# Ledger of designs, part 73: VH-VL binders against q9h9l3

Target 1, 176 residues: q9h9l3
Amino acid sequence: PRKMVAIDCEMVGTGPKGHVSSLARCSIVNYNGDVLYDEYILPPCHIVDYRTRWSGIRKQHMVNATPFKIARGQILKILTGKIVVGHAIHNDFKALQYFHPKSLTRDTSHIPPLNRKADCPENATMSLKHLTKKLLNRDIQVGKSGHSSVEDAQATMELYKLVEVEWEEHLARNPP
Key: E = the ipSAE of ESMFold2; O = the ipSAE of OpenDDE; V2 = 0.75 times the mean of E and O plus 0.25 times the DockQ between their complexes.

## First folded at step 3 (VH-VL)

Design Fh7 (framework fv_fezakinumab)
Fold by ESMFold2-Fast, scan of step 3:
Structure Fh7 (fold): chain C 176 residues (1-176), chain A 121 residues (1-121), chain B 111 residues (1-111)
Amino acid sequence: as target 1 above (176 residues)
Amino acid sequence: QVQLVQSGAEVKKPGASVKVSCKASGYTFTGYYMHWVRQAPGQGLEWVGWINPNSGGTFYAQKFRGRVTMTRDTSISTAYMELSRLRSDDTAVYYCAREGRYYESSGFDLWGRGTLVTVSS
Amino acid sequence: QAVLTQPPSVSGAPGQRVTISCTGSSSNIGAGYDVHWYQQLPGTAPKLLIYGNSNRPSGVPDRFSGSKSGTSASLAITGLQAEDEADYYCQSYDSSLSGYVFGGGTQLTVL
C-alpha cells in the first residue's frame, strides 16, 4: 500500500517589490501527525518581503537555513511515490519547482465531500482555517506573528482523514 | 574525532522494553539524519527508521510502527531508540548510523559499534 | 524477504575479479534512487564502501567500483585480496515503502 504524508510550505517575497513567492519553510507530517521534516529554507534570491504576518519568517531564521537546492532534494525524497496531502497544494509544488502526479495528490481545498461536510458549496475554495474550525472544532493560525506550517500540515492530514475512505473509493472509480 | 558511541549490551525478557542510546561527537549533531539499523545473529541488515535531530521528526519502517520510538536530546548530542513489547526475534545488534543531508548521494557514512539486545525467557 | 536481491555467496581466487549484483525494481533502483554499498568484516559494524552508485569514500582502494543500470547495480572487486573476505550489502531507497532498503547480503570467500 501507498504511504501518505501532508505538507505545508511558507513563502517569502523575492524579485521586484517582493512580488515573486519563494520557498522559505517546509513542514511534512506522516499519517499520525508526527513531524518528518521541518526546516527553514534559504531562497537563492534576495528576500524583499518576509511576509511575516502569514509566513512567520524573520531574518534570524535565514542565518542557519538550509539552501534551497539541498532542501528541495530532501523534500522530494520524502514526497516521491507517496500520496501527498495539502491545502491549495499547487502553491507548495510551484514553490518547490516540482510536479507531483495528480493520482497521488490530495488537495483539501478541492475535495467536494469535505466542503459538503462543512456546509460549504462543493465548488468553493475554503480556507484551511475555516475547514479546521468547522470540522475539527479547532482554531489554527491564531495571532499576528505568522502561521505554524507544522500546525497547518497536521490539520490538513486530520481533515483528509474525515473523507479518506469516501474519496479514495471515488478516485479508484474515477481515476484522475 | 568524528564518532557515534552506543550504550552497552542489554538482556531483556519477552514483553519488556529496551532503550538504546547513541552519542554523537566531532560533528554538528543537528546537521545529519540519524538512522537505526538492526542485524539478527547470522542475518542481514534491516532498516528500522530515522530521526531528524534538528526537528525531532521521525519515520519508521512499517514492520516497527507501534513498537518503536525514536527521540533525541540536542543538549548532549544523543539519539535514542526505544523498542517495546520485545519478542525473541527482536534479538539483534542495533546500530545507529549517520546519513548526509544531500539528496543525490548520501549513504550511511558513520556507524556506531552496535548494541547487542538479547531477548530470552 | 529482502527488497533488493543479492546472490548469497560469491568466491574468487587472489588477483581475480568478482562482481556482486543487486537487483531492485521500479520503486527503488528503477526509480532512479542511488545505490550504496557496505562492507562488513566479521564482528564489526558495516563500513560505507561505495556511495551514490560509483563514488569511493576516502581510504577505499580503487579496486572497488560500483555501477548502476536500469533496475540493477553491481559492485566490482578487482585484484581480489584475502582481506576482502567479508559480507557485502547494497542499499537504496524505496518510494513505495518510503524507506531505506537493504539487499540480503553476499558473503565473499577468497579461495
Scores: ipSAE 0.000, ipTM 0.490, lowest interface PAE 14.8, mean pLDDT 87

Design Fh8 (framework fv_fezakinumab)
Fold by ESMFold2-Fast, scan of step 3:
Structure Fh8 (fold): chain C 176 residues (1-176), chain A 121 residues (1-121), chain B 111 residues (1-111)
Amino acid sequence: as target 1 above (176 residues)
Amino acid sequence: QVQLVQSGAEVKKPGASVKVSCKASGYTFTGYYMHWVRQAPGQGLEWVGWINPNSGGTFYAQKFRGRVTMTRDTSISTAYMELSRLRSDDTAVYYCAREGRYYDSSGFDLWGRGTLVTVSS
Amino acid sequence: QAVLTQPPSVSGAPGQRVTISCTGSSSNIGAGYDVHWYQQLPGTAPKLLIYGNSNRPSGVPDRFSGSKSGTSASLAITGLQAEDEADYYCQSWDSSLSGYVFGGGTQLTVL
């Protein structure tokens, strides 16, 4: 089997009125939940809104942050050729300005068996926080100090592992 | 002038840990990724991992995860590699090497002279 | 086995040309990752000889050249000299392993 990793990114607001989402942190964990990569990333544009309540990013984190172009290169080396697990992962790939093959992408916000296990409608888009509480009996994204992309990546991998056998069999029979 | 100076040879017993240092001079320490590469006697080169001296962020080869820790001290432009739970097959020359941070095609353009780590009962 | 395959040894006479191959796969050289080459003289640290498939660092003679095609790369050495006796290693990034990989090394003997 191919190597599998889980990713979660934090974004800050750039551009007019802070409406553009720019990458400011990326965490990548392996199958067992061990951290492979975790860096603060400096956007090429002026940060208008740190979105700290959700991102956990503060001005102090930008002082030694890795410039976007350099961080992107290293992250893409880690992701290329692997099965990449994420939650609403299209947002992470958009922030990375990266295309990952659909055949190697696993999005826990769009896996019908996972929603079924959580007693949710199969085609609904459920939050990572909700699925983690329902299926792993664990609270993530607690408080108002911001999310931990490490915690989110770890939870995402554990959620995928609950349906891995069933979903990989489905994908083998119904390639994307 | 531009150089990486490594700590001296170490002899350790199985189960011990070793910490090798690599002091950079003649360039901006935080501007370049630092890699660690080892070479067992009479064998080829094996990549251990990297550290970003600017952020302190690390990435390790799968084989070494759980046993290797890379750190740095920017005040003295020094990188460190600590390998724990040593086995006899960890006997090797350990090199630090600089990679150009801005170019994926840079290769490792500056190397330390190596530190021989011998693990023997 | 090494992830990148090199012949264990090559030999040539002074003034001749030798070529050292480096064979990879779809997860490394075949995926478009650059190949770098290192020269290691006996008892010394490796020295960067070629980076980014075909570029020479300052101080490397133009007798050394690199090329890449498909899943393989080659190092060519022309006008062989006794001082070229060394081990030569190729290196690339491997996406399936998420790491830098080296060839097994080629020992060059100048006859």
Scores: ipSAE 0.034, ipTM 0.666, lowest interface PAE 6.9, mean pLDDT 89
Fold by OpenDDE, second read of step 4:
Structure Fh8 (fold): chain C 176 residues (1-176), chain A 121 residues (1-121), chain B 111 residues (1-111)
Amino acid sequence: as target 1 above (176 residues)
Amino acid sequence: QVQLVQSGAEVKKPGASVKVSCKASGYTFTGYYMHWVRQAPGQGLEWVGWINPNSGGTFYAQKFRGRVTMTRDTSISTAYMELSRLRSDDTAVYYCAREGRYYDSSGFDLWGRGTLVTVSS
Amino acid sequence: QAVLTQPPSVSGAPGQRVTISCTGSSSNIGAGYDVHWYQQLPGTAPKLLIYGNSNRPSGVPDRFSGSKSGTSASLAITGLQAEDEADYYCQSWDSSLSGYVFGGGTQLTVL
């Protein structure tokens, strides 16, 4: 079996009116929840909106942030060849300007068995916060300080572990 | 009628400040970003900055940071651009122009008629 | 000297097709930011002509069209008419400058 990692990214607003989502933090954890990567990342363009209440990113975090091109290289090295677990992971990959092979991607926002366990509609898109509370009895993304990408990545991995066997079997029978 | 009505022409001395107004009508003022663009005589267009009339948030071109202040009065659907420490090369027609609030690449779809600001000693 | 480069002038006879180029860089058009085009008739304020690379606002004739490829954009005018005599400006966002940028403008003369 391939090694699994979970990823979570925080984005800030760049471009016109701050509506372009640019990577500002990326956290990667292994199967056990150990942090493999956690860096603030400096977008290549000026930040118009830090989106602090969601991203947790502040101007001070960008002072010694890793330039995007460098960070991207580091992150891709970690992800290459691994099964990558994330929540609404499409957004993370988009921000990274990288798309992992679908066969090696696991999106906890689109796993019907996971929703079923949480007494949610199987085809609904549930938030990471909600699933984590329902299935892990853990509160994440609390307070006004924004999200913690490490915490979110860890939660994502734990959620996936709950349905790993069932989902992997499903994928084997129904490859994407 | 959907339109932007700007204040009249201004003549200023170097070092002075000028404040141009732009009154919106016929649409929801807070629903659009308001941009300011200037054009020196016989020259091209130059973006100055924008204000979000809903929040009051502003974003200025790097060239004008420290000299320009954009404000708005939502009660009268009016945007203001103040430019300080004027110099001769600030002589231009200043336009206000709206842009959709959402990122839809809609461009500046409504323009005022412009306000001529002349800076001369 | 403008961030986006346009030819200073173009000309055409009535009924002809003319194109106006807008050359950018990797920090603006090449970065994927949309290009808009404006028409400015003599003595008037600019008017939005094309938005989002190739979309026409209401009231703009279909003889105006926009396209984008690589680091450049282009405005095409078919069936040139006398009323098309104006200045045309392209616009985009520049990531390096963190702001909107315009082309230098192109004066279109109808012969």
Scores: ipSAE 0.042, ipTM 0.671, lowest interface PAE 2.9, mean pLDDT 93

Design Fh9 (framework fv_fezakinumab; at its last look DockQ between E and O 0.03; V2 from the best seeds 0.00; counts 0 for: pae O 12.2 > 2, placed apart)
Fold by ESMFold2-Fast, scan of step 3:
Structure Fh9 (fold): chain C 176 residues (1-176), chain A 121 residues (1-121), chain B 111 residues (1-111)
Amino acid sequence: as target 1 above (176 residues)
Amino acid sequence: QVQLVQSGAEVKKPGASVKVSCKASGYTFTGYYMHWVRQAPGQGLEWVGWINPNSGGTFYAQKFRGRVTMTRDTSISTAYMELSRLRSDDTAVYYCAREGRYYDSSGFDLWGRGTLVTVSS
Amino acid sequence: QAVLTQPPSVSGAPGQRVTISCTGSSSNIGAGYDVHWYQQLPGTAPKLLIYGNSNRPSGVPDRFSGSKSGTSASLAITGLQAEDEADYYCQSYDSSLYGYVFGGGTQLTVL
């Protein structure tokens, strides 16, 4: 079977001045965009800043949220051994306190051919919103009520599919 | 019964637009990518593009960009392909086809019966 | 012109074996993309015959088999029968076009 998923996480602020990013929602989709996982996640530390404008997370979402330790186990079971696609994915892995092999990681914020298709400088880090609008003619992350991690994960997989073959060929010749 | 049912044949004049529908039944519509493929009379298969019914995301072959628009309506499990600024060489049978869900590789495992679009004056 | 090259026609007698070639390039089959094969009977939609280079969908007879090597793929049909008369198309993905590509099709005649 095709062993590729896309992930997008939402983080809230914990720790001093809310500067620590803690996992509070995770969405994972398969190659075709079907949702494999989508849960609100309760951080083990007190939430100082919900970052609602970006995360979409509010106090009510924490009431039935899956505790971090349990959610992390579920998520890692899905990710382990698979090619994992994300946008600025190092932030997601940090929030998960997880190491994923670079050879199995695809970051749509660092794929030069994708930027080229969007008429953007190849070495720039473009936002998911910009690339999705340019290449898929779709507006994501609309409004001020926060982002949908499902929407973001689906967009990320579709963006990767546009360059998958060229990029996999590049990686085979230039292993990370 | 797992099937894709397409709209009926259409005759259009050059410069017009045509919108073909493809209604899915017997499976989870949002679980599979939908492709559009055309075939001119006596000619081969030509890929037009895909839509992800779950997200609404689309991607079109270079030849059709600017003329084709793919949409879907999840409430009635129906995908649409609209082709504008029609020319006589757009005369073809237009197929919708589902991409299979297998991870290792997927072909187009379910096809509609096709919609003949004739463009003539 | 089609991106993948197939012979326009092939023929054989009942009971014989025929092979249909599909020639690609470094941007598609040569880049490692799987090849799928479709059978199209006259007046009908294409039907998936082989997927992922060599796999048969349920209901496809074992007389049909696929293989892939380098920049090319082949469809083999053994024990030819009259009902095998059809057009056969190979398909892959092309990284330079960022899209799915088909062969030009091969018309099989059972003599």
Scores: ipSAE 0.000, ipTM 0.477, lowest interface PAE 16.4, mean pLDDT 87
Fold by ESMFold2, look of step 5:
Structure Fh9 (fold): chain C 176 residues (1-176), chain A 121 residues (1-121), chain B 111 residues (1-111)
Amino acid sequence: as target 1 above (176 residues)
Amino acid sequence: QVQLVQSGAEVKKPGASVKVSCKASGYTFTGYYMHWVRQAPGQGLEWVGWINPNSGGTFYAQKFRGRVTMTRDTSISTAYMELSRLRSDDTAVYYCAREGRYYDSSGFDLWGRGTLVTVSS
Amino acid sequence: QAVLTQPPSVSGAPGQRVTISCTGSSSNIGAGYDVHWYQQLPGTAPKLLIYGNSNRPSGVPDRFSGSKSGTSASLAITGLQAEDEADYYCQSYDSSLYGYVFGGGTQLTVL
């Protein structure tokens, strides 16, 4: 009954030497994989390293990007009250300068039943690319143009569905 | 000199507030997350929260949410932590610590000397 | 109670090897989060000793090493010296607390 969304973010480097990760794109999909939000976001600070090989973000994407404060408000409104699924989602929340309630957060990089389905040790941290290839027979993040946050959010939701019943029951019996 | 210089010791009564400062020098203040960590007498380290000095964004440990406020003034490269509604068990040394930036890892690589806050009636 | 469990104390003679364990859970070390180690001399601030499980910052001798396996991490000190007498803390991130967590600390005594 509680609505569920999946989120994925792309970051660029800000601060000296470009080492601070700042939000530059965010994609949110619903349970069926339909896109609810997909915007390029202008960080509030100077971009030093677009990290394009991984992020897919280029200078032209920032010309009409939504300012961070506005984008953050839009995103948080979508996330409020929902179960939010992500992969290594702590990094996405850090870039949003926000942390969603633990009871409503699902991280596909930290779900033991999902690792078991992938024939991996329960506590191994597996990449989204690896899990998606192994469990969905799909290649994501292909090529040198960087990641697609829409593609990654959709893959994350599909992965969660593989263990949703088991994991939701587990969490109900073992509240976080 | 790369350093974090904290404000001096403070004595407060229960119910009061305290604001501790942390001035950065020798590096670009806005390039690194700043954390606050406290240590009660004879006890271990306890994380309070972080501030991103570049954006002003903050996140606080659940235990302190509602009582702590972290701010910064980029014009003087200074971070602040204010803790309100003080209790005697808030007596501790409060450290500011910079989060180091490594390609795929971190760690608190620069610490202030600490500010002793004593809460007593 | 610290989220990460460390022995309260360890001791060793000069020249010996000691290890300090740091035991976590599936929500922190077991979830794959990095472990960092700090050394704290009495009356001083902590100092970063090991970051990212096993990396030494510049200026830290190679007789200090770190490792991580499963839900636990370990700090090893070889060639123990009197100056190593200090408190040692491990640190990680905990997804159930949404925050950084420290071990309870280990007092190292050099005999």
Scores: ipSAE 0.007, ipTM 0.580, lowest interface PAE 11.4, mean pLDDT 88
Fold by OpenDDE, second read of step 4:
Structure Fh9 (fold): chain C 176 residues (1-176), chain A 121 residues (1-121), chain B 111 residues (1-111)
Amino acid sequence: as target 1 above (176 residues)
Amino acid sequence: QVQLVQSGAEVKKPGASVKVSCKASGYTFTGYYMHWVRQAPGQGLEWVGWINPNSGGTFYAQKFRGRVTMTRDTSISTAYMELSRLRSDDTAVYYCAREGRYYDSSGFDLWGRGTLVTVSS
Amino acid sequence: QAVLTQPPSVSGAPGQRVTISCTGSSSNIGAGYDVHWYQQLPGTAPKLLIYGNSNRPSGVPDRFSGSKSGTSASLAITGLQAEDEADYYCQSYDSSLYGYVFGGGTQLTVL
């Protein structure tokens, strides 16, 4: 079995002006789309902006949320040693205060063959929503209830699978 | 003994709400997702949604969004499913079923015995 | 009308081999999501029979086996016994519907 997982995180705003992005939810799925992890996470600092429209996070979700330090440990156990797929994944890693090895990271926002398949400029940064619609004919991140990190992680994995063979070969020839 | 014990049968009028309970025993309640699946008389299985007992996070089938609310009380290891604006086609046996919180293709490995909800005028 | 298509019924004599098909699409089985199988005896709750396409939980006899290929899955029962008479359901996840999905169920009759 492939040691490959996809991750998507939702962040809320902390700090004096809510400009600090803090992890509030993390979802991880395996290669087959099964959910390995899906938890609300309590930031160490007071939440100023839940960013609900995008994050889907509400105050009630924080009542029994997993403390950040604990969640981080749980997540890192899952990610360690695996190929981690994500979209604009540097934001997720930043929120986790963890950086996965580049050689084991797959960012679907920076895969030229994926953009090409979607009839997009190869060097452009396309949204997960756009690529999912174009290549999977599926609408995600719809409505006003915020994003679903589970859906987003699954979509990200499915997108990567479309170009997996080609991209893995490319990376083997051109290691980061 | 590892088991899920569900509340008793319910009879409701159209437009009413019903809340079914599912009490877990014999295992760590927060270690598993709790799913709800229903089965109309003589029909197949239909997934309703899940709740993460640890965080309270939920994920509902599109068909039930806006009508279903899943909650839990960790102090008594009990999950709840509330379905509102009931109609006749909501008549079914409702099952709770667990799935590993941290798993790799584990399926629903434990089921309650089901709760019959009858909606009739 | 179920997302996953199963034959409504299958039958076999004791000792025979029977197979139950589960046909999906590119948004579920074909997308790589695992298939699980459940057995439901008359008047009882479903029981997990196969998980992860081909794995048997403890207590499930090895005469039950599962497989998956392309957009379809299959449950095979060898050495059919009278006690196997039940309804069988396949299950997977559908990304287009954002949810778990079941087959329509197959009623197995032991002749």
Scores: ipSAE 0.260, ipTM 0.783, lowest interface PAE 2.7, mean pLDDT 93
ESMFold2 (binder alone), look of step 5: mean pLDDT 94; pTM 0.955
OpenDDE, look of step 5: ipSAE 0.000; ipTM 0.556

Design Fk1 (framework fv_fezakinumab)
Fold by ESMFold2-Fast, scan of step 3:
Structure Fk1 (fold): chain C 176 residues (1-176), chain A 120 residues (1-120), chain B 111 residues (1-111)
Amino acid sequence: as target 1 above (176 residues)
Amino acid sequence: QVQLVQSGAEVKKPGASVKVSCKASGYTFTGYYMHWVRQAPGQGLEWVGWINPKSGGTFYAQKFRGRVTMTRDTSISTAYMELSRLRSDDTAVYYCATGWYDSSGYFDYWGRGTLVTVSS
Amino acid sequence: QAVLTQPPSVSGAPGQRVTISCTGSSSNIGAGYDVHWYQQLPGTAPKLLIYGNSNRPSGVPDRFSGSKSGTSASLAITGLQAEDEADYYCQSYDSSLSGYVFGGGTQLTVL
């Protein structure tokens, strides 16, 4: 059994002028893309900007959302000890106020072989939408009602699988 | 138990397209990747690509990019491989095979193959 | 041309041992990727014979065994029987191609 999951979070704006990104949804999928966790999360601070165009989050989703402290505990229980895949994953970990070991972290926005397969510059940070279209011939984040963190987590896992053996080999030779 | 039933033999002219089907039964269709592998007469096996039936995501061997398209219909547990701009050297038996998702992958169950003949 | 190299043919008499080699390179077997083996009887689809270098699927006799060392893998068949006459293919993964690769196949003739 492979102990690997993929994560994607949605953030809303809190603090002055909504400049602070606070966790408001988290989705975690297993290696095969099955959903292990998908909850709306209530930030501890007042939401100033739902950022609905990107997050897909509306006031209605907050009515029965899981409080941040409780959601964080549930999420960390799932992530601990596993290889965690994400796209620009540092944003997700920051929103979770969590440090995941670098040796167990895989960021599909910083894997040169993945960009190479997409005919993109190896050191460029490409969007999840672009890489998914180029390499999986699939459109994600479609429309104006915001992104699905489940869809994004599933796409991220599938992208990682394209380079998994090559990248794990690289990491074994060049431990982070 | 597990069965992969493929469509019948096809005869095509150079420049045409062919679409081969593979109907799965006996397991969860969306739980495993579907691979396509071909074998020219009297020759060896060559991997073409895979489709993830759950997402519709695909990945093709470099040799076939731009000419192959893989799709699926989850309502009837059927995968499809379409190869366009056919050449005589595309003559082969095309197999669908279910397998694992990663680079440790091997092909667990195979269809019986579909012979595609490309000739003038 | 095949990415992994196998001898085109091998032969043996009933009861004997035969070995089929599969030679790769640093981007596949030499990189540590697993080797799997398939048996193909005339007119049939390939059938999984060995996976993960040395594991047998249910129903495969223990007369069939696999091994891997360095850039090469080997399939051994002991107590050779007439029904073992078939083509045998090795398969691995190649990091430079980002895809699955096969050997050219070995025809086993049982004398």
Scores: ipSAE 0.000, ipTM 0.481, lowest interface PAE 17.2, mean pLDDT 87

Design Fk10 (framework fv_fezakinumab)
Fold by ESMFold2-Fast, scan of step 3:
Structure Fk10 (fold): chain C 176 residues (1-176), chain A 120 residues (1-120), chain B 111 residues (1-111)
Amino acid sequence: as target 1 above (176 residues)
Amino acid sequence: QVQLVQSGAEVKKPGASVKVSCKASGYTFTGYYMHWVRQAPGQGLEWVGWINPNSGGTFYAQKFRGRVTMTRDTSISTAYMELSRLRSDDTAVYYCATGYYDSSGYFDYWGRGTLVTVSS
Amino acid sequence: QAVLTQPPSVSGAPGQRVTISCTGSSSNIGAGYDVHWYQQLPGTAPKLLIYGNSNRPSGVPDRFSGSKSGTSASLAITGLQAEDEADYYCQSYDSSLSGYVFGGGTQLTVL
C-alpha cells in the first residue's frame, strides 16, 4: 500500500568556516525514475562554501531558490508515509531537520545483499558512484562541475530495485 | 555464435586437485557472470558458484567454500574452476554457464561439460 | 537432496498435454523469486527453456509454457513430440541460502 520514492540532496557549507552542511538542492524521483521534485533551496544562513565541485551549486542558483522553510514543507509532504530510498540517507534527513521512521527508510549504503552483489564487504559503506558502476555499469558524478542530484536519486532507486524483493523479505522477518 | 568450450575429461585420485577451464567466444566475456554447475552421474544439477569476469569477484555455495577457487583470464576470455581435496562424491560433470547474479538470475548459455572422475 | 521438489517422472503419448510441477517454500518461490526451466536431452548440457516464470527464449516453440502461483510453479507441454523426451529442471533463487537452487529433475517419457 505504501508508495516508494528515492531522494538525493546537495548541501553547501554554512556556519563557522563553512563546517555546517545546509540543504541547497533536493531531488525526489518515483519508483520508475520520474522526477517528483527538483528545486534549488536557499539556506537561512549565509553560504560560506558552495562546495561546487561536489554539490554543483553556484551563486546564480540561489537567485530564485525556494526558501528553506517553504521547500522543507513541500519535501515532507512528498516523503511522509512513503518508503524513502537514499544513499547515506541520514545526511539528507539531517539537512532537512527531519525524522523519517526507520521502518520506512531504505539506505543503499547499509544493505548487505547490495554490497555482496558488488563484490564488496557486506558491512562496508560503499559510495553511490562505486555501486552504480559495479552493478549498473553506469558512470555517475562525472567531471568537475558537481553532481546531479536527479541522476543520483535515479541511480539510488535502480540500485534498490536490484535487492528489493530480498531486502523487503528480510525486513518483514527482522523489523528495524 | 556464442560458444563455451570446456577442457577435457579428468581422472584424479582422492585428495588431489582439478582445474577445469571454460573458454568463451561470440559475446562480451566481461559482460556476464560465469557460473559453475555440477551434475553427478544419474543425479540432478547443483550450483557451485559464480565469478564476475569484469571484477574477478567470486561467490561460492556454502558447501564448496574452502575447497573451490574460481579465476579468469580476460586476455583469452577463459574462466577456471579449481576444486581441491577431491573426494569420490565429487565425481560429476562440471558445467560453466553464463547468467546474472540477482533474484531473476537464469543461465543463458552452457558449456558441454567436463567429466571429473575421482577414483582410487 | 534437491531444494525444489519435482516429480521424478511423467509420461504421455504424442499429441497429449503434460504438466511438470515445481514446489518450493517461503524462502524461494514463495518469497517472489522467479522460476526458470531447463531441458536436458540425453548426453547433452541443459538448455534454457523458460525464464522469468513464463517467457520463452528465441527458438523455443509455444508448445512450452510456464506459470507460477504461491510457492509452486508449473511447466506445461502441449502437442507432445518424441523429441521432447528429456529431463526437465526448475530453478530459482533462495534467500536463506543466498544462492541458486534446482529441482530434482523430471524425466519425461513419450510413449
Scores: ipSAE 0.000, ipTM 0.461, lowest interface PAE 18.7, mean pLDDT 87

